# VH-VL binders against Probable pyruvoyl-dependent arginine decarboxylase (pdaD), part 5

Target 1, 139 residues: Probable pyruvoyl-dependent arginine decarboxylase (pdaD), of Prosthecochloris aestuarii (b4s6j7)
Amino acid sequence: SIFPPQCERISVEEGLKSLSPGEITFAVMARNSTNEHGRLIASSIGVALPADESVYGYLSEHHPYGQTEEQSGEYAEDLAATMLATTLGIEFDPNKDWDEREGIYKMSGKIINSFNITQSAEGQNGLWTTVIACAVLLP

## First folded at step 15 (VH-VL)

Design f5 (from f1 with light chain S55T)
Fold by OpenDDE, look of step 16:
Structure f5 (fold): chain C 139 residues (1-139), chain A 121 residues (1-121), chain B 106 residues (1-106)
Amino acid sequence: as target 1 above (139 residues)
Amino acid sequence: QVQLVQSGAEVKKPGSSVKVSCKASGGTFSTYAMHWVRQAPGQGLEWIGAIIPIFGKAAYNQQFQGRATITADKSTSTAYMELSSLRSEDTAVYYCARGLWFGRLKYFDYWGQGTLVTVSS
Amino acid sequence: QIQLTQSPSSLSASVGDRVTITCSASSSVRYMYWYQQKPGKAPKAWIYDASKLETGVPSRFSGSGSGTDYTLTISSLQPEDFATYYCQQYGDSPYTFGGGTKVEIK
C-alpha cells in the first residue's frame, strides 16, 4: 500500500477528533486470528517514509504465526522499507538482514524514517483470539 | 494453516533434467523466501538455494550454481526447482521449505512433504 | 561456508532419560535453529533462535548456546521423541545443517 506524500503521522487521540461515528474512512489493516491454545499470533503495519516529501512512502501488512510482537513488527517494517528502497533505486543485498539493510537505507539519505504498529496475543483454548493493527488515513 | 504441497516422485536418467514444484497455501507467498533442501537416502540435509518471490531473485549454493534453477510464480503461489545434468548422486528427496526473510528472525518454519528424485541408468 | 558438527551422530536412550545433543560451528553464528525429523517425513521446525520452542513443541525440550556452541536437551525422553535432530545456521549463505543426531530407543 501507498503512504501518500506529505502525510503526517498523528496520535490516535488527535486523529479521533477528526472522526465521527459511522464515518467511512480509508485504512490499511492487518488481521490475525486463532483458536489454538498457546499459538502466538501477531498483526503488524509497517511504514517507511522517504526523505523527499513529494514522493510516496510505503505501508506494509504482516500477520504471522509464531512471531513475537517485536519480530512481527520488524518484519513488517523491513518489508515496507525494502519496498520503498527498491522504488527509490537504493542498491542493497537482499540476503542481508534487517539490521544491515536498515543501515544502508538510512545511509542513502533517501529513507528518513520507518516504524511499525503491532499487536500480538496467544490463543486460548476453545476461544477465538483476534489481533488487529491498523493505519487510518485521514484527509 | 500454511501448507506446502510438492509434485510427485520422479525417475530420471543421467544427463536429463528434473523440475519439482511446490505450491503454497494458507499464507503469504511473496513476502517469504522459498528454499530448496535435499536429502540423499540415509544422509543429512543439504541447502540448494532459495528465491524471494517478491523480488524474483534467486540465490544458490555454489555447489549447484549453473545446474539448479529456482523460479516462482506469484499468481499461483508456486515455486519451482529445476536441476539439470542429473547424476546418480542427485538421487534424493527434495524439499521445499518456507523461510522468513524480512526482519531478524530467519528459519524454515514450514516444509513440503518432499519429492523423491531417482537418477538411474 | 560454516560447518556444523553435531555430537553424537547417534545415541540410544530409554524413555525418561535425559538427552543432550550438541552442535558446534566452525565460526560464530548469530543464532542456531533445530529441526526434528522422523523417518519418511519432512523435517519440522523445533527450536529457533537457539532457545525458543516452536509452537507445539513440548516443554521438556530446551535449547541453549551462543557463538559456536549450541545444545538441544530433552529433560525426559518420551516415545514420540525418537527421531533425528538437525541443527542449522541461517546467518551466512550457504545455509548449512549439522550432520544430524539420531535418537534411538535402547
Scores: ipSAE 0.728, ipTM 0.901, lowest interface PAE 0.6, mean pLDDT 94
Fold by ESMFold2, look of step 18:
Structure f5 (fold): chain C 139 residues (1-139), chain A 121 residues (1-121), chain B 106 residues (1-106)
Amino acid sequence: as target 1 above (139 residues)
Amino acid sequence: QVQLVQSGAEVKKPGSSVKVSCKASGGTFSTYAMHWVRQAPGQGLEWIGAIIPIFGKAAYNQQFQGRATITADKSTSTAYMELSSLRSEDTAVYYCARGLWFGRLKYFDYWGQGTLVTVSS
Amino acid sequence: QIQLTQSPSSLSASVGDRVTITCSASSSVRYMYWYQQKPGKAPKAWIYDASKLETGVPSRFSGSGSGTDYTLTISSLQPEDFATYYCQQYGDSPYTFGGGTKVEIK
């Protein structure tokens, strides 16, 4: 998914102050579930913010099995940043490690920030376990 | 549930080419790497190359550079591997396998059933 | 490219035995994985990140190692464990696999 130019990250508390009850707004959600014993699950949203205020930002969804919280968040963040980099014409090798690609993106000066929101859990046999990560876009 | 279903077995003459398909279902196609791996009879596994469909770029094992062509069609969730200038040593089971392309997850979590390609004169 | 040497190439063991197989890399690798393959079947992901079990893999399996030397251990063999085990690395392109270790019933 893309999001409008000139967005910035704000806290949930600040965001709630900006919303009226019953207001309709845009949200992106990543959801994952399992009933398998010992199965790692995660839900992640990755966000990439361009330096150019006129350019759309990118966000990604990722809901893996068998990834740590850190790896799930890194993947989602990497995907968002890589999609933005592709749009901005930054040359890269998608097979390189995230750390190496991140260095290229930051040195270009075209991506100012990337981050992720991740929730994770471990499943129990016979019980459905669900994790959700959300980003809400405010005007 | 993720499934990878490959095209059927083929018998080929030396010097010809083969194109194997791999259709994905039950999961995300465009943001995962699709790898091709072969296994000659009684032998180990050999990586041919991969494509990440959302980027539209393929990478190849140097041993297959110039002979292998890997493509993907996002609209049908299908990856393809074409191997040209076939020789008898190319006789193998060809697998497609899904994986991630970053961090600690550079392994193949789901595999197709395999496609036997036999090259004989 | 990085060569992976598995040892032994085959072994025979009885149900209940402890089995250890090794995978040695020609240079240090960042990531090591293990697959189980039964005859006529595709490989199955078994151990990731050297030591972490995939979903559904019994706890009698374990993995260890770093750098160039990696080990898969089965603490007490069961009938369903007789298969060929492959190690796989990616520290740089291309991905490479070990030659396999076939575990058979004695």
Scores: ipSAE 0.178, ipTM 0.716, lowest interface PAE 5.1, mean pLDDT 85
Fold by OpenDDE, look of step 15:
Structure f5 (fold): chain C 139 residues (1-139), chain A 121 residues (1-121), chain B 106 residues (1-106)
Amino acid sequence: as target 1 above (139 residues)
Amino acid sequence: QVQLVQSGAEVKKPGSSVKVSCKASGGTFSTYAMHWVRQAPGQGLEWIGAIIPIFGKAAYNQQFQGRATITADKSTSTAYMELSSLRSEDTAVYYCARGLWFGRLKYFDYWGQGTLVTVSS
Amino acid sequence: QIQLTQSPSSLSASVGDRVTITCSASSSVRYMYWYQQKPGKAPKAWIYDASKLETGVPSRFSGSGSGTDYTLTISSLQPEDFATYYCQQYGDSPYTFGGGTKVEIK
């Protein structure tokens, strides 16, 4: 998904001020669920922002089994950053891991920031457990 | 839960080709690498190659370069491995295995059940 | 390519025994992984990043190492642990495997 050009990240508190009950909003959502006891689940949104504010960034979605919150988040963040890097013509070695590629992306000066929003949980016995990560886009 | 289901056993003549399929379910297909690994009877594991479906790019073990072709169909979440110019030494169980590509982890976290390919005259 | 040499190729042990398997790389590897395989079955992810247990792997298993030398240890062997274990490197292509270590019942 696309992170619109000149879009600004704001706090949830600030965003909520712009929302009214029943209003339709655009969102990129990651959702994951399990009813297996002890099963690890995660939901992640990855974000990558270009240095040029006139260019769009990327939003990614990831919802794995068996990955920690950190692992899932890094996955999503890397995905978003790599997609942006590809769009911007940044060359990279696909065999390199996120640690190395992230450095390359940042050193290029074309990608200024990346981050992720992640929630994880373990399944509870006899219950459904759901985790959600969401990016809400406001006009 | 992630599952990889492979096509059935194959019996082939020397010089022919075989195409094995691997259908993924229960998870994202496009952003993970799909690897192919084979195991000859009573032997160890040998990496053949891999593909990242989202990019459509495949990488190969040099030993199989030009003889193995790995493809992916994102619409069906299915990966394929075609091996041509088959020899008796290609007799093995062929596995597809999902590998993490993004992030810091790079290992084969899920495996197919394997496909026996027998090459005999 | 990076060659991985496992030692021993096979071993016989009893339930309750401490078992240690080694994997030696021909050159330094960044990431080492271990898989468990039982006869007629596909390998299963067992240890990733040298020392982290895959989900469902009992705590009696452990992994350690860096550079060229890695080990998998079972503190107290259980009946379900009899299998073949493979190390695998993901540092450089091709992603090679060790020759395997078969853990057999004594």
Scores: ipSAE 0.593, ipTM 0.870, lowest interface PAE 0.7, mean pLDDT 93
Fold by ESMFold2, look of step 15:
Structure f5 (fold): chain C 139 residues (1-139), chain A 121 residues (1-121), chain B 106 residues (1-106)
Amino acid sequence: as target 1 above (139 residues)
Amino acid sequence: QVQLVQSGAEVKKPGSSVKVSCKASGGTFSTYAMHWVRQAPGQGLEWIGAIIPIFGKAAYNQQFQGRATITADKSTSTAYMELSSLRSEDTAVYYCARGLWFGRLKYFDYWGQGTLVTVSS
Amino acid sequence: QIQLTQSPSSLSASVGDRVTITCSASSSVRYMYWYQQKPGKAPKAWIYDASKLETGVPSRFSGSGSGTDYTLTISSLQPEDFATYYCQQYGDSPYTFGGGTKVEIK
């Protein structure tokens, strides 16, 4: 997904103060569930912010099995940043990993930041366990 | 559950080419990388390359650059590996394997059943 | 390219034995992974990040190491553990695998 120009990250506390019924303009949700004992699940949203205020940013979704919170979040973050990089004409070598590509994207001057929000859990037999990550865009 | 199902065994002549397919189901296709790894009889594993389907970009082991072509069709969740100018030493089981290309983890979490390619006169 | 040397290439052991397999890299690697392969089957992810067990891997398996030297240990070998074990690295392209260590019945 893309999101409008001039968006910025705000804290959950700030966002909740701004939130009112009928005023959400866009929401992206990642959701994952299991009832299997010991199954690791995660839900992540990755975010990439362009340096140019007139350019759309990117959101990604990732809901894997068998990945930790950090692994799932890094995946989503990389995906969002790489989608934005591709849109902005930043070339990347598919043989390079995230450690190297992240630096290249930031040194381009076209991507300010990337980050993620992630929730994870481990399933219990006979119980449905659900994890959700959500990003909400406000007017 | 993620499953990777490969095309059937092939018998090829030297100098020809082979194209192996790998159909994925039960998971996200376009944002995972599909890797190709081969194993000659009684030998170890050798990475050939990978594709990241959402970008349509492929990475190759330099040893195979110019001979291997890796592609993906997102509409059918299928990856392909074509190896040209076949030699007898290309006789191997060819595996597709789903890997984590985004982020820092780079292991192969699901593997296809393998496709035996035999190159003989 | 980073070369991985596994030792031993094969070993024979009895049920209950402690088994140690080594993987040595030609230069420092960022991440090390291990796969188990049984005859006639595809490899299975076994240990990631040098020491973290994949889902369903018994706790008798452990991994350790950093830089260039890594080990996989089976504290008490069981019948289902007879297989070939491969290490795999990604520090730079290309991905490379060790030559494998075949664990057989003594």
Scores: ipSAE 0.525, ipTM 0.785, lowest interface PAE 1.5, mean pLDDT 86

## First folded at step 16 (VH-VL)

Design g1 (from f5 with heavy chain G27Y)
Fold by OpenDDE, fold request of step 24:
Structure g1 (fold): chain C 139 residues (1-139), chain A 121 residues (1-121), chain B 106 residues (1-106)
Amino acid sequence: as target 1 above (139 residues)
Amino acid sequence: QVQLVQSGAEVKKPGSSVKVSCKASGYTFSTYAMHWVRQAPGQGLEWIGAIIPIFGKAAYNQQFQGRATITADKSTSTAYMELSSLRSEDTAVYYCARGLWFGRLKYFDYWGQGTLVTVSS
Amino acid sequence: QIQLTQSPSSLSASVGDRVTITCSASSSVRYMYWYQQKPGKAPKAWIYDASKLETGVPSRFSGSGSGTDYTLTISSLQPEDFATYYCQQYGDSPYTFGGGTKVEIK
């Protein structure tokens, strides 16, 4: 998914002021559910922002089983950043890990920021457990 | 329910080529790496290479550089490994394996059932 | 490339025994991974990041280590644990595996 150019990240509280019940809005959502006891689930949104505000960034979605909140978040963040890097023509070695590639992306000066929003949980007996992470795009 | 289903056994002559397929299901195919690992009879495991389907970028063990070609078809969630100029020592079970390419984990969490490739004159 | 040396290459043990196998790397690696393989079957992910058990792996298994030296331990060997175990590293490309340790019935 695309992070539109010239978009600013705002707090949830500020964003909610611009939303009305029943309103249709654009969102990138990661959702995961389990009814298995002890099963680890996560939902992650990854975001990568370019240095050039006229260029679009990237939003990624990731919802794995068996990954910790940190692992899932890093996965999504890396995915978004690498997608952006590819778009911007930044070369990378497919065998390099996130730490190395993140450094390369930042050193290029073309990617200025990346982050993730992640929620994780473990399944409970007899219950459905759902985790959600989302990015809401406001005009 | 991640599943990797590989194509059937192959018997090849020296000098020929073989192309093994691996159909993936139960996950987002494009955002995980697909690795190829082989195991000669009674021997250990040897990494051949991998591809990141979303980017179409592949990496190879230098030992197979120029002889192995790894590709992926996102529309069918299928990865391929082609090995040319086959020799008897290429006789092995070839595995596809899902890898966590993004992030910091670098292991193979799911494996195909394996494809036996026999090279004999 | 980073060489991984497993010790021992094979061992015989009885049900209930404590089993320890080691994996030594030629140079420091960030994390070590372990796989279990039974005859005629594909390897299964078993331990990741040196000490974290893969889903479904019994708690009698444990992993430890850092730098160049890693171990896989079975606190009380069970019948289903007889298999070959491989360590795998990603410190540098290419991915490499240890030679394997076959755990056999005494």
Scores: ipSAE 0.845, ipTM 0.930, lowest interface PAE 0.5, mean pLDDT 95
Fold by ESMFold2, fold request of step 24:
Structure g1 (fold): chain C 139 residues (1-139), chain A 121 residues (1-121), chain B 106 residues (1-106)
Amino acid sequence: as target 1 above (139 residues)
Amino acid sequence: QVQLVQSGAEVKKPGSSVKVSCKASGYTFSTYAMHWVRQAPGQGLEWIGAIIPIFGKAAYNQQFQGRATITADKSTSTAYMELSSLRSEDTAVYYCARGLWFGRLKYFDYWGQGTLVTVSS
Amino acid sequence: QIQLTQSPSSLSASVGDRVTITCSASSSVRYMYWYQQKPGKAPKAWIYDASKLETGVPSRFSGSGSGTDYTLTISSLQPEDFATYYCQQYGDSPYTFGGGTKVEIK
């Protein structure tokens, strides 16, 4: 997914002030669920923000089994940042891990920020456990 | 259900080339890495290289750089590994394997059935 | 590149025995993984992140270790456990595998 230029991250508190009950807005959601005991689940949204305010940003979605919150979030963030980097013509070394790729993207001056929103959980016998991560775009 | 299905066995002469295919299903082909690993008879595992199809970027074990070419066709969800200038010591079973590309987790969670390539005069 | 040395290269044990396989890295590694391979078949992911079992792996298997020294243990060997086990690493260096440990059951 892409998102419009000039978006910036705001707090949930600030976002709620801009919304009314029954209002419709654009959202991206990652969802995961399990009823299996001990099953590790996560839902992640990765976000990459371009430095140029006229350029679209990127969102990614990831909902794996067997990944920690950190692993799932890193995957989603890396994917979003790498998609944006490729669109902007930034070179990356496919043999490097996220630490070096992230640094290269930031040093390029074309990607100013990346982050993720992740929720994780571990399943319980006979009970459905669901995790959701959302990015909501305010008008 | 993740599935990787490889092309059939090949018999080749020294100096020729071989191209092995790996058709993927049951997952988002473009955002997972496809790795190639070989195993000579009675021997261990050797990593050849990998591709991340969404970007068309491949990385290689330096021992195979210049001889191996790894490509992917997103429209058919198929990865390819071509090995040129074959020698008898290239006789091996060649596997494709799926791995995570993004993040730091780097293991091979699903493997193809293997393709035997025999190089002999 | 990081060398992974597995020990022993092969072993033979009876059903019910405790079996331990070691994997030693030439330098500290970030991630260690284990695969099981039956004769004539592709490897299967078995243990990830040093100690976590893949789906469907029996609880008699366990993994441990950090830095340069890792182990795979089978607490009570079963006939279906005969296979070759490989360790594998990847960090900021090429993927490498251990030489394998063949486990045979009488």
Scores: ipSAE 0.312, ipTM 0.730, lowest interface PAE 2.8, mean pLDDT 85
Fold by ESMFold2, fold request of step 24:
Structure g1 (fold): chain C 139 residues (1-139), chain A 121 residues (1-121), chain B 106 residues (1-106)
Amino acid sequence: as target 1 above (139 residues)
Amino acid sequence: QVQLVQSGAEVKKPGSSVKVSCKASGYTFSTYAMHWVRQAPGQGLEWIGAIIPIFGKAAYNQQFQGRATITADKSTSTAYMELSSLRSEDTAVYYCARGLWFGRLKYFDYWGQGTLVTVSS
Amino acid sequence: QIQLTQSPSSLSASVGDRVTITCSASSSVRYMYWYQQKPGKAPKAWIYDASKLETGVPSRFSGSGSGTDYTLTISSLQPEDFATYYCQQYGDSPYTFGGGTKVEIK
């Protein structure tokens, strides 16, 4: 997914103040669930922000089994940043990992930041456990 | 539930090529790497290469560069590994294995059942 | 290319014994992974991030180590633990595996 130019991250508290009842806006959601005992689940939204204020940013979704909150979030960030990098013509070496790719993207001057929003849980026998992460785009 | 199902055993002559398939299900095929690892009879494991299907980019072990071609078809969730100019030393079980490309976790969490490729005259 | 050297290449032990397998890297790696392979079967992910057990792995298994030296330990060997164990790394391309350690039960 993409998001419009000139967007900035704001707190949930600040965002709620700017919404009116009945307003329609764009949202991106990742959802995961399990009923297996001890199964790790996560839902992540990755975000990549371009340096050029006229360029769209990227959002990614990731909802894995067996990954920690940190691992799931890092995956989502890398995916979003790499999608944005590809759109901006930044080359990457498929033999290089995220540590090296992230540095290359930042050094390019075209990607200023990446982050993730992740919720995670561990499943219980016979009980459905669900985790959701979402990003809401404000007008 | 993640499953990787590989094509059946092959018997090939030296100098020919083989193409092994790996059909994936139960996960988002395009954003996980698909790796190929082989195991010669009585020997250990050797990484051949991998593809990240969302970008169609493949990385290779230098020892296989020029002989191995790894591709993916996102519409069928199927990865392929083709090995050309086969030699008797290429006789092995060939595995596909799922791994993460994005992030820092770099292990193979699900493996196909293996495909025996026998190269003999 | 980072070489992984496993020791021993094989071992034979009695049920209930403590078994330790080592994996040494030719240069420092950030993460070590372990796989169990039974005869005629594909490898299974067993231990990740040096010490974390994959789902369904018995608690008698443990992993430890950092830098260049890593171990897999079975605290009380059971008959079902007969298998070959491989370590694996990715610090830089290519991915490499250790030569394997075959564990046999007397």
Scores: ipSAE 0.436, ipTM 0.797, lowest interface PAE 2.4, mean pLDDT 87
Fold by OpenDDE, look of step 17:
Structure g1 (fold): chain C 139 residues (1-139), chain A 121 residues (1-121), chain B 106 residues (1-106)
Amino acid sequence: as target 1 above (139 residues)
Amino acid sequence: QVQLVQSGAEVKKPGSSVKVSCKASGYTFSTYAMHWVRQAPGQGLEWIGAIIPIFGKAAYNQQFQGRATITADKSTSTAYMELSSLRSEDTAVYYCARGLWFGRLKYFDYWGQGTLVTVSS
Amino acid sequence: QIQLTQSPSSLSASVGDRVTITCSASSSVRYMYWYQQKPGKAPKAWIYDASKLETGVPSRFSGSGSGTDYTLTISSLQPEDFATYYCQQYGDSPYTFGGGTKVEIK
């Protein structure tokens, strides 16, 4: 998904002030569920922002099994950042991991920020467990 | 559930080429790497190369550079490995394996059932 | 490329035994992984990031190590554990595997 140009991240509290019940808004959502005891699930939204405010960023969605919250988050964030890097013509070694590539992206000066929103949980016996991560875009 | 299903066994002459397929299901095909690893009879494991479908970029073990071609069809969630100029030493079971590419981890968390390629005169 | 040397190449053990397998790298690696393979079957991911068990792997398995030296340990060997174990590294391309350690029944 595309992160529109000139958008900025605000707190949930601040964002809720602009929302009313029944309102339709644009959202990118990651959802994951399990009914298996001990099964690790996660939902992640990754975000990458360019240095040029006139250029769009990227939003990614990831909902894996068996990944920790940190792993899932890094996966989503890396996906978003790498997509943006590719769009911006940043060259990178595909054999390098996120830690190294993130440094390359930042050193290029073309990607100024990246982050993720992640929720994880383990399945409970006899119950459905659901985790959700969501990015809501407000006008 | 994640599943990788490979094409059937192949018997080839020296100098010919072989193309093995790997159909993936149960996950987002484009955002995981697809690796190819082979194992000669009674021997260990050897990495051939990999592709990231979303980018269409492949990387290779230098030992196979020029002989191995790895491709991916996102529309069918199928990866391919073609090996040319086959020799007897290429006789092995060839595996496709899903790899985590984004993030920090670099390992193969799911494997296909393997494809035996026999090269003989 | 980084060479991985496993020790021993094979061992015989009995059910209930403690088993330790080592993997030594020719240079420091960023991550180490382990796989279990049974005859006629594909390898299975077993331990990732040196010490984390893959889903479904029994708790009697453990992994440790850093830099150039890593170990896989089975605290109490069970019948289903007889297999060949491989270490795999990614410090630098290409991906490389150890020669394997075959755990056989005594």
Scores: ipSAE 0.747, ipTM 0.905, lowest interface PAE 0.6, mean pLDDT 94
Fold by ESMFold2, look of step 17:
Structure g1 (fold): chain C 139 residues (1-139), chain A 121 residues (1-121), chain B 106 residues (1-106)
Amino acid sequence: as target 1 above (139 residues)
Amino acid sequence: QVQLVQSGAEVKKPGSSVKVSCKASGYTFSTYAMHWVRQAPGQGLEWIGAIIPIFGKAAYNQQFQGRATITADKSTSTAYMELSSLRSEDTAVYYCARGLWFGRLKYFDYWGQGTLVTVSS
Amino acid sequence: QIQLTQSPSSLSASVGDRVTITCSASSSVRYMYWYQQKPGKAPKAWIYDASKLETGVPSRFSGSGSGTDYTLTISSLQPEDFATYYCQQYGDSPYTFGGGTKVEIK
């Protein structure tokens, strides 16, 4: 997914105040569920922002089993940043890990930030547990 | 659920090539890496290389550079490994394995059933 | 290329024994992983990030280590633990495996 130019992140409370009945908006959602005791689940949205605010950024989705909150968030963030890097013509070495590639992307001067929104949980036997992460684009 | 199904066993002559396929299902093929690992009879595991299908980029173990070619077809969710200039030492079971490439977690969580490639005169 | 040396290459032990398998790298590695392989089957992910157990791995298994020296331990060996265990490192290039440790139960 595309992160629109000129957008800023705001709180949920502020976002709800900006909406009126009948408006149409776009959302990016990651969702995951389990009923297994002890199973790790996560849902992540990764975001990568270009230095030129007139250019599109990227959002990614990831909803793994068996990953911690940190691991799931890093995956989503890396994916978003790497998608942005390739469209901006920044070469990367597929043998290098995220912290090295993140440094290269930022040193390029074309990618200024990346982050993630992640919700995680551990399942309980006999109960369905669901985790959701969302990014909602407001007018 | 995640499944990796490989092509059948091959018998090859020295100097020829082999191309092994790995059909993936049950997950988003394009964003996971597909690795190739081989195991000679009675021996350990040797990493050959990997492809990241969303970017079409492949990484190789230097020991196989120039002989191995790893590709992916996103439309069929299938990865391929071709090994050329085969020698008797290349007799092994060849596995495909799914790995997480993005982030720092990079182990191989699902493996195919293996493809025996026998190189003999 | 980072070389991994596992020790011992094989062992036989009794049910209930504590078993320790070591994996030494030729230079410091960022992450270490372990796999279990039973005869005639593909390897299974077992321990990730040196010490974290994969889903379904019994709690009698543990992993530890950093830098160049890593250990897999089975606190009380069970008959179903007969297998070969491989360490695997991730670095910038390439991924390498240890030679394996075959665990036999008398």
Scores: ipSAE 0.502, ipTM 0.768, lowest interface PAE 1.5, mean pLDDT 87

